# VHH binders against UPF0301 protein Anae109_0457: the designs that were tried, part 6

Target 1, 199 residues: UPF0301 protein Anae109_0457, of Anaeromyxobacter sp. (a7h7h6)
Amino acid sequence: MPSPAPSGLAPGFLVAAPALGDPNFAGSLVLMAEHHGEGALGFVVNRPGPVTVAEVLASVDEDLRRAAEANGRAGAPVLVGGPVQPERLWILFRPGGIGADAEGAVPVGNGLSLGGSRELLEALVRAPRGDPFLLLLGYAGWAPMQVEREVAAGAWVPLELEGSDLVFDVPLEQRWETAVRRLGLEPGGFLVGGGGASA

## First folded at step 12 (VHH; from A5 with T58N)

Design C5
Fold by ESMFold2 at other seeds, look of step 13:
Structure C5 (fold): chain B 199 residues (1-199), chain A 126 residues (1-126)
Amino acid sequence: as target 1 above (199 residues)
Amino acid sequence: EVQLVESGGGLVQPGGSLRLSCAASGRTFSSYAMAWYRQAPGKGRELVAGITSGDKTNYADSVKGRFTISRDNAKNTLYLQMNSLRPEDTAVYYCAAEPKYGSLFYSPSGTIYDYWGQGTLVTVSS
């Protein structure tokens, strides 16, 4: 009987609370790209995987890998974006030379765009200025009302997306802690409130 | 890996009908969003119709009321019923899995691939 769930978590972040025990999401910072009555779509942005950007680019074209390597853009890990469709490659980028709505890209807002096409990947790598980008494998999905219930249960704390710095400028291992501080919380205090057990 | 094979294209007179099929092999696609795209000569690829994993459908304005997307999960097949065809519907029609943001995949074996079919030509001419 319920009305479609309100939108409001996308664009934005979900910060995993200590009570969230799911191994796919414990300690994660999730960028929310969609949130509507049919559910939600997001990406873990702080979990490196075993695949490198160089490996992905070489599989497309060795010249593409070389171009990225020459500009220092090949050594980063591909992130584990979530458990759904773990072979699906996503591209998250800060638009500049190729624009926020370049062919194959969808603006997320606040200095972020999302895509997943070969043409976009090649354009980003070959662009002379080199717009910042991340590669991710897989995504996080929520059924209708699921993410709202998880937030209400204290598993996630929403954080507004005020810019793209958490995605591109903050080192991976500091992203969750930085997000907690932006909520006005101390990471140590936040963790203690989550049941207080582990030493 | 899954292969997508389109069929059912051909030459048809204006006002005629065709049914396109997209057969998947290797594994079921019932959990994927699927779509039909088309590309006319000299034009970019455009969305024609989509169907979500929950069977919700959407259509380009230019085909609403004339085209119907559906799927048969038992046969692992996606369909596009095209009625009242017009010359401007002439294009190569492609099916794709998860096309909204792009269909690029990177396998555990280190192979990059694109989850698009090879295409089937539809020509509507007098």
Scores: ipSAE 0.485, ipTM 0.768, lowest interface PAE 1.0, mean pLDDT 84
Fold by ESMFold2 at other seeds, fold request of step 20:
Structure C5 (fold): chain B 199 residues (1-199), chain A 126 residues (1-126)
Amino acid sequence: as target 1 above (199 residues)
Amino acid sequence: EVQLVESGGGLVQPGGSLRLSCAASGRTFSSYAMAWYRQAPGKGRELVAGITSGDKTNYADSVKGRFTISRDNAKNTLYLQMNSLRPEDTAVYYCAAEPKYGSLFYSPSGTIYDYWGQGTLVTVSS
């Protein structure tokens, strides 16, 4: 039996409206991985944390850290994915060498897969062609109907997921601004501006 | 840091019952999906039962109608009620947090860890 197709806000992005003051989400771009009747699951993809990928890999195995450094894959920060389960490690990756449905991974869509196992982490680091990946700690969760109400109230503006470039190619500090422009809005005028979403 | 400790295993005759417990010693138990797995000698681990943070449950076909998963968030404890036990249920039973995507965690102290318990042996014999 096939997985249900997304029919709501996942896969996709939520772009925080400028008036959103919650310190967990102010200025955030959130990748939505699940949205269903029990709620939603997402990850802030533009908030760096104090931990590096190198530090995580060294805690697994020093040889793993060395392999990642040799291929230029160890220097990035681990992202703060959200306030829920802040020690939970997540892996977001663009499959190629290990595949979208590798053991321990779930496809998100449009060139993104999500996992959180030691086996997946090791496979990604040691893969011969070096699939790009991000590490995140914690996630964002919404209760039933909560995210729908927040969107209707103008706290978030949905943006369709067209490829994975906002996650892997756009620098962290530019992701929110880039997402706003893809909505057809000017970042400085988001609350004031004409066409497009408002709070 | 959260530790998971299973208890309640033992020797039981076919047709008997056991109640397994999984105590979590940290905070954040209520935000995890939880599951019971089992591993018979020479086999891989298999899912027995799962429960979401919203208390929706699922079961392996081999245990439906005989086993019940539940949790008590006030006591930070996951349960597996096992009725009508058969010799084929003999295994080490493990609890785990968030096993769908894997259970990998990185602590503020810089330690990577998995959220699996140590296991409790259930033997159904004679």
Scores: ipSAE 0.396, ipTM 0.746, lowest interface PAE 1.3, mean pLDDT 83
Fold by ESMFold2, fold request of step 20:
Structure C5 (fold): chain B 199 residues (1-199), chain A 126 residues (1-126)
Amino acid sequence: as target 1 above (199 residues)
Amino acid sequence: EVQLVESGGGLVQPGGSLRLSCAASGRTFSSYAMAWYRQAPGKGRELVAGITSGDKTNYADSVKGRFTISRDNAKNTLYLQMNSLRPEDTAVYYCAAEPKYGSLFYSPSGTIYDYWGQGTLVTVSS
């Protein structure tokens, strides 16, 4: 029996509405990598964690950490991608030197690729021109129909993925409000579902 | 930390059968997608079969109808039943907790690790 057809929230973003109170997602911008009849997969892209890229790279190979530090690519925080599998390391990158469909990478769309292998991490760090990348721990998952219901209930506002700039060029602290403004809304004063969350 | 240990490999004649096992220790693996990979001499690792946390399965075209992936969550064990074996199935077989994106992990104690086993050799020859 065929699986249900994808519903079209991926690739794209979910922008947390101001009334969303879940501590895992309050104030978040979520990149949606997959959305189909079996559920959805996404990553919070604006929540820094306590681990640095340098610390992760040193645990792989000290030469890798040094290469990244020499190019100014080791000081960023590893992001908290979501509550599911919080030890799982993900790599989100803008391909240029190694290509969108390089081994160990899956295109998300519009200048974004996703992977999670040691080989990909080493290739990105050692590439001569230094493709931009982010590291994330954990992910967000939705059961079948769950994300659709949350959008309908006003917890999330979908935003189309127009390019990779929101992930790589906008500072972490500005990503949520930049996304809100791209929806034509004001960060300090929008409501979803006719007036806000129910008491 | 999960440790994966493969067993059940060996020498078998063409047309024969083997059952591979992958025992998990440490953490219960029931929430992970699991897979079998193989690596023939001089080649990269290739996916053989996968199973999701919801028990949906997938197979490489070269093994469809001959191999069956399964798991027993009560025993923390993943299986690969291999029937109608051919010489081109000769490889080291690896178990992994790996979706299509890779299986790299970083622990709270500051160590990086992969959820791969050390492999079990299958040789199909007469």
Scores: ipSAE 0.398, ipTM 0.760, lowest interface PAE 1.3, mean pLDDT 82
Fold by ESMFold2 at other seeds, look of step 14:
Structure C5 (fold): chain B 199 residues (1-199), chain A 126 residues (1-126)
Amino acid sequence: as target 1 above (199 residues)
Amino acid sequence: EVQLVESGGGLVQPGGSLRLSCAASGRTFSSYAMAWYRQAPGKGRELVAGITSGDKTNYADSVKGRFTISRDNAKNTLYLQMNSLRPEDTAVYYCAAEPKYGSLFYSPSGTIYDYWGQGTLVTVSS
């Protein structure tokens, strides 16, 4: 078993391997926000849920929904971030006019910040520059050493976080296969060592 | 839905004690990390004490040895025992669930809610 290292998988992505059978995570791309000796915290970033950003904003304040609609920011689905605490709302954003360490936000790294407060949500929607954000319900959690064992067993393939395009720019349905191709693999398989897979 | 309600604040002299309570209606605390925060007039909110779902505790340096966080899962109640109170402890005290990243929730019924209390005032003076 690997020794406990400092935050080796966060920030970063975990790409679900095809053999991963857990229906909560099959075909998923997970953004890792924390990884430490007491476990890990991540978010599935390619699973749309039935709730829209507009619905969430309307439940906060109808004027907030209208502000977001005026800037084209209310039409996206809220993502299913994982099975833990499925009512807990998370906000993932690319800071700009609102700073990476704005009140209620914690930097993830490489131009991403994470929060989950009403104040942050209102600030992002009302910010003059319209910083990009996603809403997620629930999260993925790992006990100590659990994610390390799952990676070692081949359930996940780590992918480095180079920027935020997989989270904000690549369409949801293309994120997993885009991540697989960035690992140098074809989506139908995870071929280590190249050409032997054809034999 | 669920609400957090703080109680037990009031006026005390320096060196005195108070016990704050935070009660949930409709849900148990046992699966949540909980914390007490405080906000003095004209200042930002600051963490006072936290307790994980596994009952591991942590404290701000300014209150270590004087304050004790605890929970009673049977009563769905979080406590803050405050001893040896000082004038600088004067603040509105808030409880919160899962407060590190914020405590915003969206229910299946389409209702947004905070898992954050309304606050109770503690005044230490004579």
Scores: ipSAE 0.491, ipTM 0.782, lowest interface PAE 0.9, mean pLDDT 83
Fold by ESMFold2, look of step 12:
Structure C5 (fold): chain B 199 residues (1-199), chain A 126 residues (1-126)
Amino acid sequence: as target 1 above (199 residues)
Amino acid sequence: EVQLVESGGGLVQPGGSLRLSCAASGRTFSSYAMAWYRQAPGKGRELVAGITSGDKTNYADSVKGRFTISRDNAKNTLYLQMNSLRPEDTAVYYCAAEPKYGSLFYSPSGTIYDYWGQGTLVTVSS
C-alpha cells in the first residue's frame, strides 16, 4: 500500500518499514522534531544503548544521581537517538513542573519537549513533580528533500503524533509494533528480517 | 576533552572595533553549527550571531550590519568581528557549539561537558 507524499512530518513519527536495511534505522521508531526546507531532525526512541541514565547523572553530580535513583528515575538506558553527533546528549521530556518553555527547551507538541542543556537536566531531576524524561545520544538528520524521498520510496511510514505515550509509557521493545498497529497494519504485514514469513 | 576558549575582549571606545576569537581544542567543530551569545550584567544570555555547518549566518537585529561571524576550519576557530561598537554592546561574550537546544555532550570516556566557552568581557565606554 503506497504512502502518501509527505508534508509536515514534524511533529510526528516515522515507522521503519521491515525492508529498511540501514543498520542505524532497521526496526526503529523515529520521533520527528523538525521538518522544514533545510531538512529534518529526528530521534530513534526505541533503541537502548550501553550507557545508563544513572551514569550520565553521576558525571554531572553524584547527589543528582542519588536523587534520581531514590525516586526511581535513573534506571533506564540512555537511548541511541541516531548516528549523527553520537556524543551529543538530548533530553526528551513530558513537561509538568518545569514547564514546556523552560530555558533551553523547545516544545515538540502534544506533551513533548526537547532540550539539551545541563540546566534543563538538573531541573528535571530535581523537579518536585518528577517530570518524565528520556536521555538520548546522537540524532537522525536528513538533508533537504531526503526524508520525503525515503517516505515515497517506502522506507518509512509516517504516523501522527497523538500524545506522548509511545515515548514514555510503552516499553521500548513494544514501541515499533505498537506504532505499526496504530497505522492499522499488522506487525507481520511488513517484511521482517529482509522478507520473513511472520506476516 | 574538547574546550572552547574565547579571547579578544577588552575596553573599547564607542565607534571602535574588536575581533573575538573562539578556539576549539581536542575535536574539530567544522561540522557543527556555532554561535556567539552575550550576557550583560544582571541579564540573561542572548544570541548575537550564528553560523550553520553550511556557513549560512544569522544575526540579532541589534547587531546586523555591524557584526560579522565567521570561522576558519583549518584553525578550528570561530570569529566575531565587531564594528561600530556601542555602550549597549558591553557584555561577556560566549561561543557555543550547536546551541539551539543546548550544548550538552557525554563522551565515550564517561565525562559530561558543555560546548560553551568561559566567556570574554567586552566593555564599550569612553
Scores: ipSAE 0.518, ipTM 0.781, lowest interface PAE 0.9, mean pLDDT 84

Design C5
Fold by ESMFold2, look of step 16:
Structure C5 (fold): chain B 199 residues (1-199), chain A 126 residues (1-126)
Amino acid sequence: as target 1 above (199 residues)
Amino acid sequence: EVQLVESGGGLVQPGGSLRLSCAASGRTFSSYAMAWYRQAPGKGRELVAGITSGDKTNYADSVKGRFTISRDNAKNTLYLQMNSLRPEDTAVYYCAAEPKYGSLFYSPSGTIYDYWGQGTLVTVSS
């Protein structure tokens, strides 16, 4: 008999509650990619960093940077995905023309895939359809049972992953408050109750 | 920047043994999952053995019981002990950090890199 798998938080989002004081995660929206008995893996999707997509692409190939700039895809910031392995480059994308079976790509759910290869990066930038993607540096990791305890303690509010629009279509600065509204809460009321805890 | 340097490859008779080493220079790798891959002529790279940051190991079926992956975090060195070598083990062997999702890194100095070693050739031939 297979053992039941712990499953509840991935795929999905964690919305940082005002009580969360950790500066790595205060005010964050986290996409949960894995959650199992050995722990969890997630990415902050609303924290821009100082590196641009153009800078990353230029380090691969100047022609790749120019292709991305011609299509308006090079000016976006690379996101700070979390404090773990801050040099590790991740690619979060909505598969289309390149397919979900690209080498090194792993489905997250609801039309999102995650990868981190040079070949994937080049394919996404050069694809005729212009499949949407984000670049992130670093990730958030949780030890066994850690994320469950943090949710139980009220540090995170889970939000179901309904589609990829929160990651690709909502502007960075609006992602956290849009997530709060999808929980059925008003962002102003949520912040007022927690203003002393996170500040 | 971190570099991976493999050593220990060479020519060996069937049934023999070799020990491969992979040393990280620049930064420690103790927080990374590490793996050995190999690439035979005309084939893609395949996983041989992996070790997590918590020292859990896994092996390809073709090498279980013959190969052992280990690490020495004090020396920043990953090892592959290869025993009972067979002609089908002939390949270039690579070490890699965090290979599951593709091992791509971008340094603060603006350098993109795949966190893979340059490879060491193992030839098992009668």
Scores: ipSAE 0.537, ipTM 0.791, lowest interface PAE 0.8, mean pLDDT 84
Fold by ESMFold2, fold request of step 20:
Structure C5 (fold): chain B 199 residues (1-199), chain A 126 residues (1-126)
Amino acid sequence: as target 1 above (199 residues)
Amino acid sequence: EVQLVESGGGLVQPGGSLRLSCAASGRTFSSYAMAWYRQAPGKGRELVAGITSGDKTNYADSVKGRFTISRDNAKNTLYLQMNSLRPEDTAVYYCAAEPKYGSLFYSPSGTIYDYWGQGTLVTVSS
């Protein structure tokens, strides 16, 4: 099986510029999982939704919810990953004991793997190591050349993936600002420089 | 609620043919990648054939040249034409939507569900 073609945008992040007006993406940090000639796939990683991890796990198996609570992993919100397929459940995790290429998982790179199967969810929750994971509903999709045009137009600023800490360790509400600082910009200055009132 | 319903399974002699259907209800599936999987008794579930939203197809080596996956987007239906059937093709056949990363869903009503069908049994007798 060939690996995905290398891309400058995946794996990586897109940081929403202040001028990005789409309500689905304003103020967002997007993890890019795929970028190729047929388009791109990404996930908003800083937008909490109304569903908790505990609620999802209880729907699968009450014992699964209890296992996650015992390890302190049930209280987090499920994220709103994007507007496409808003019922589609995705699992983003930092592999350790379960492995980056476990059944139903695809490595994204740099300490991240992605999946969306019941078997993967159960394996992550029951694993003794407690590998960090988060759940998302929906995703962001781009048609061919669409994301490239949006970056060229200044709607997104690419940020390289240097590890998984923006996804797992930085609090949700700080992720966008942290990403801006990693670009070498001040968040206030980014708003002024990138979104100034000039035509 | 979304359901995938397989049909067309049955008992067939070696060398025979069957056509499986997978009807989707609740959503138009034309933008999904779709696949057929099968599970023989005592075995794991394995990919048989896939079709992308752009109608590009792929097949397991064991079925190439004998099986054909297709879709009718107007009827929201996926098909698997199975020719030259062999005893080793005996299995429960499942259809699935967007199987690359898995097909798990969580509805607004608080129900977790798979975009897998319930399966249709194909038995190839001696």
Scores: ipSAE 0.394, ipTM 0.755, lowest interface PAE 1.4, mean pLDDT 82
Fold by ESMFold2 at other seeds, look of step 16:
Structure C5 (fold): chain B 199 residues (1-199), chain A 126 residues (1-126)
Amino acid sequence: as target 1 above (199 residues)
Amino acid sequence: EVQLVESGGGLVQPGGSLRLSCAASGRTFSSYAMAWYRQAPGKGRELVAGITSGDKTNYADSVKGRFTISRDNAKNTLYLQMNSLRPEDTAVYYCAAEPKYGSLFYSPSGTIYDYWGQGTLVTVSS
């Protein structure tokens, strides 16, 4: 008998269920960038870290820091994208002037692109019309079949990626709650629903 | 803090062999996908060989059957065994970690770095 093909969770979000106790992911909203037979790649998009965008840009070029300060973007935190490769710098952006498939970028879908190169970072900051971007350190990784098992066990609730607003327009501290409401759930009920279940 | 250091380049006659090494200083990199690239004078960088974290390998057509990529996780070292060398293999050879999305890193000490080596020159000449 043919086995069903695994469902694709990327592009999309995973919303951490309240019972998920792993300190790396409790209360998290995860953007899923890849999901295939070899596993999955995602980013926690609601956890600020101690490093600022200004600090990263100054380490590249002081003129980059100054450009970002002029636009009010240098004080934002770099996000903690996950526990894997915690020194690896990632760039999520809403493409406009430089395009979704610019050099060093890979489209995620629905108004999001992902990269991790010095050239991309400089281009985003120096572009005459500034594209919104986030910096993240580290990522979330799943082995083959791991994310599927975790969803089936109720640790995560998938949410469709319908545009980039949860990543760029909703404040960090409201992203998880907003995602829960988009699933048709009440955050208070979701929390009191407890156990290992999502709803 | 973490650096990739290539070694083993040099001058060799056509038909000869060299083994290039790429060692990470400071940290283990066994879970990274790794690759060798080369750049000949007046040319762009080209992929030579890659190895995934699961040890699956791939090669450029121009080197298949002559070059072998491998890694020694105990020594945190990537290798490129180059046999039957030709003058067109003359290039600076670079190793890189996770080249798909770009290899930019930011250390806890506040240092930004690209996870590419500085290169080692291979010259194949009579």
Scores: ipSAE 0.517, ipTM 0.780, lowest interface PAE 0.9, mean pLDDT 84
Fold by ESMFold2 at other seeds, fold request of step 20:
Structure C5 (fold): chain B 199 residues (1-199), chain A 126 residues (1-126)
Amino acid sequence: as target 1 above (199 residues)
Amino acid sequence: EVQLVESGGGLVQPGGSLRLSCAASGRTFSSYAMAWYRQAPGKGRELVAGITSGDKTNYADSVKGRFTISRDNAKNTLYLQMNSLRPEDTAVYYCAAEPKYGSLFYSPSGTIYDYWGQGTLVTVSS
C-alpha cells in the first residue's frame, strides 16, 4: 500500500492568478487529484485541445463512437490536462451507474472519479444512464514542495472542491470566471489587481 | 505502437532464482513510473514492486528483501530479480506503465494503446 494521504490541496482546485505567466497554465483552472510528500498531480479542466471525443472513440471501436453520438456525447473536445505525458489519456467522470470505484477508477472526492483504462472508457460510453465524463490528454505535475511554493508566491489561489459542477456543468469557457467568483472576487477586478502596474 | 512484453518466467524449485524482463517496443519509457504485478489462480492482481521515473523503488511486504526491481533505460527494459522463491510466489507476472489509474494512451497519429504486458508464468514447485 502507498504511504499515508498527502497534505491539503487535493482534492481541490487551483485557480491561476494573473501573476502566473506560464503559457501552459495561464488562465487555467486545475483540479488537484493528488498532493503528497512526493509532489502533486492535477488536471487543467478548462483548456480544449484539437482532438475530439469522437476521434478517440473511433480509434477504439467505431461502434463506440456511434454509441456516444447517439447520446450526444461525441462532439466535445478532449481537454489539454497539462504538459506532462501529452499522449496519456485520462477519464474524469461523475460516477453513477458504474460506481466511483469501478474497475480502473479511483475516487477523487465529492462526486468525481478518475481513471484511464480502456474498459472504463467503454463502460462509461455504453452505460444506459450516461454518467458524465471528460477526456483529457496529459497532466500537470509538481515536484515536492513546488505547488506549496507557487501558492505562497500568489501564482495559484486554492478553491475547495464542493462538488463536481465546475467540471461537468459549467461550460469550459466560464470555468475560470466561475471559480474566481466562488473565491469572492470579480473576474475583472482579479485580472486588473494582478495584471498591471498602476502607480 | 508501444507494447510491453514480459519474459523469463518458468518452473523453478523453492529457494531458486529467476529474472523477469519487460521489454518495450517503440517509445522509451524512461519518463514513466513502472511496476510489476502478479496474479495467482483465483486471486486478484496485486502489486509486487514499483519504480518511479526517478528510480525510487517500493515493494510489497511479501517480497521485500528477496525481489529487486530495476530498469535499463538504454535498452527500454524493466527487470525483476526474484531470489529465494517460495511456492506462494507462483503467479502470472505482468509489467505496466503507470498502472494506478490505468495505462491508456492516444498517439498524435490517432492510435489508442495500453501499456500493460501480456504476462509471464512463474511456477515454484518441487
Scores: ipSAE 0.446, ipTM 0.774, lowest interface PAE 1.1, mean pLDDT 83

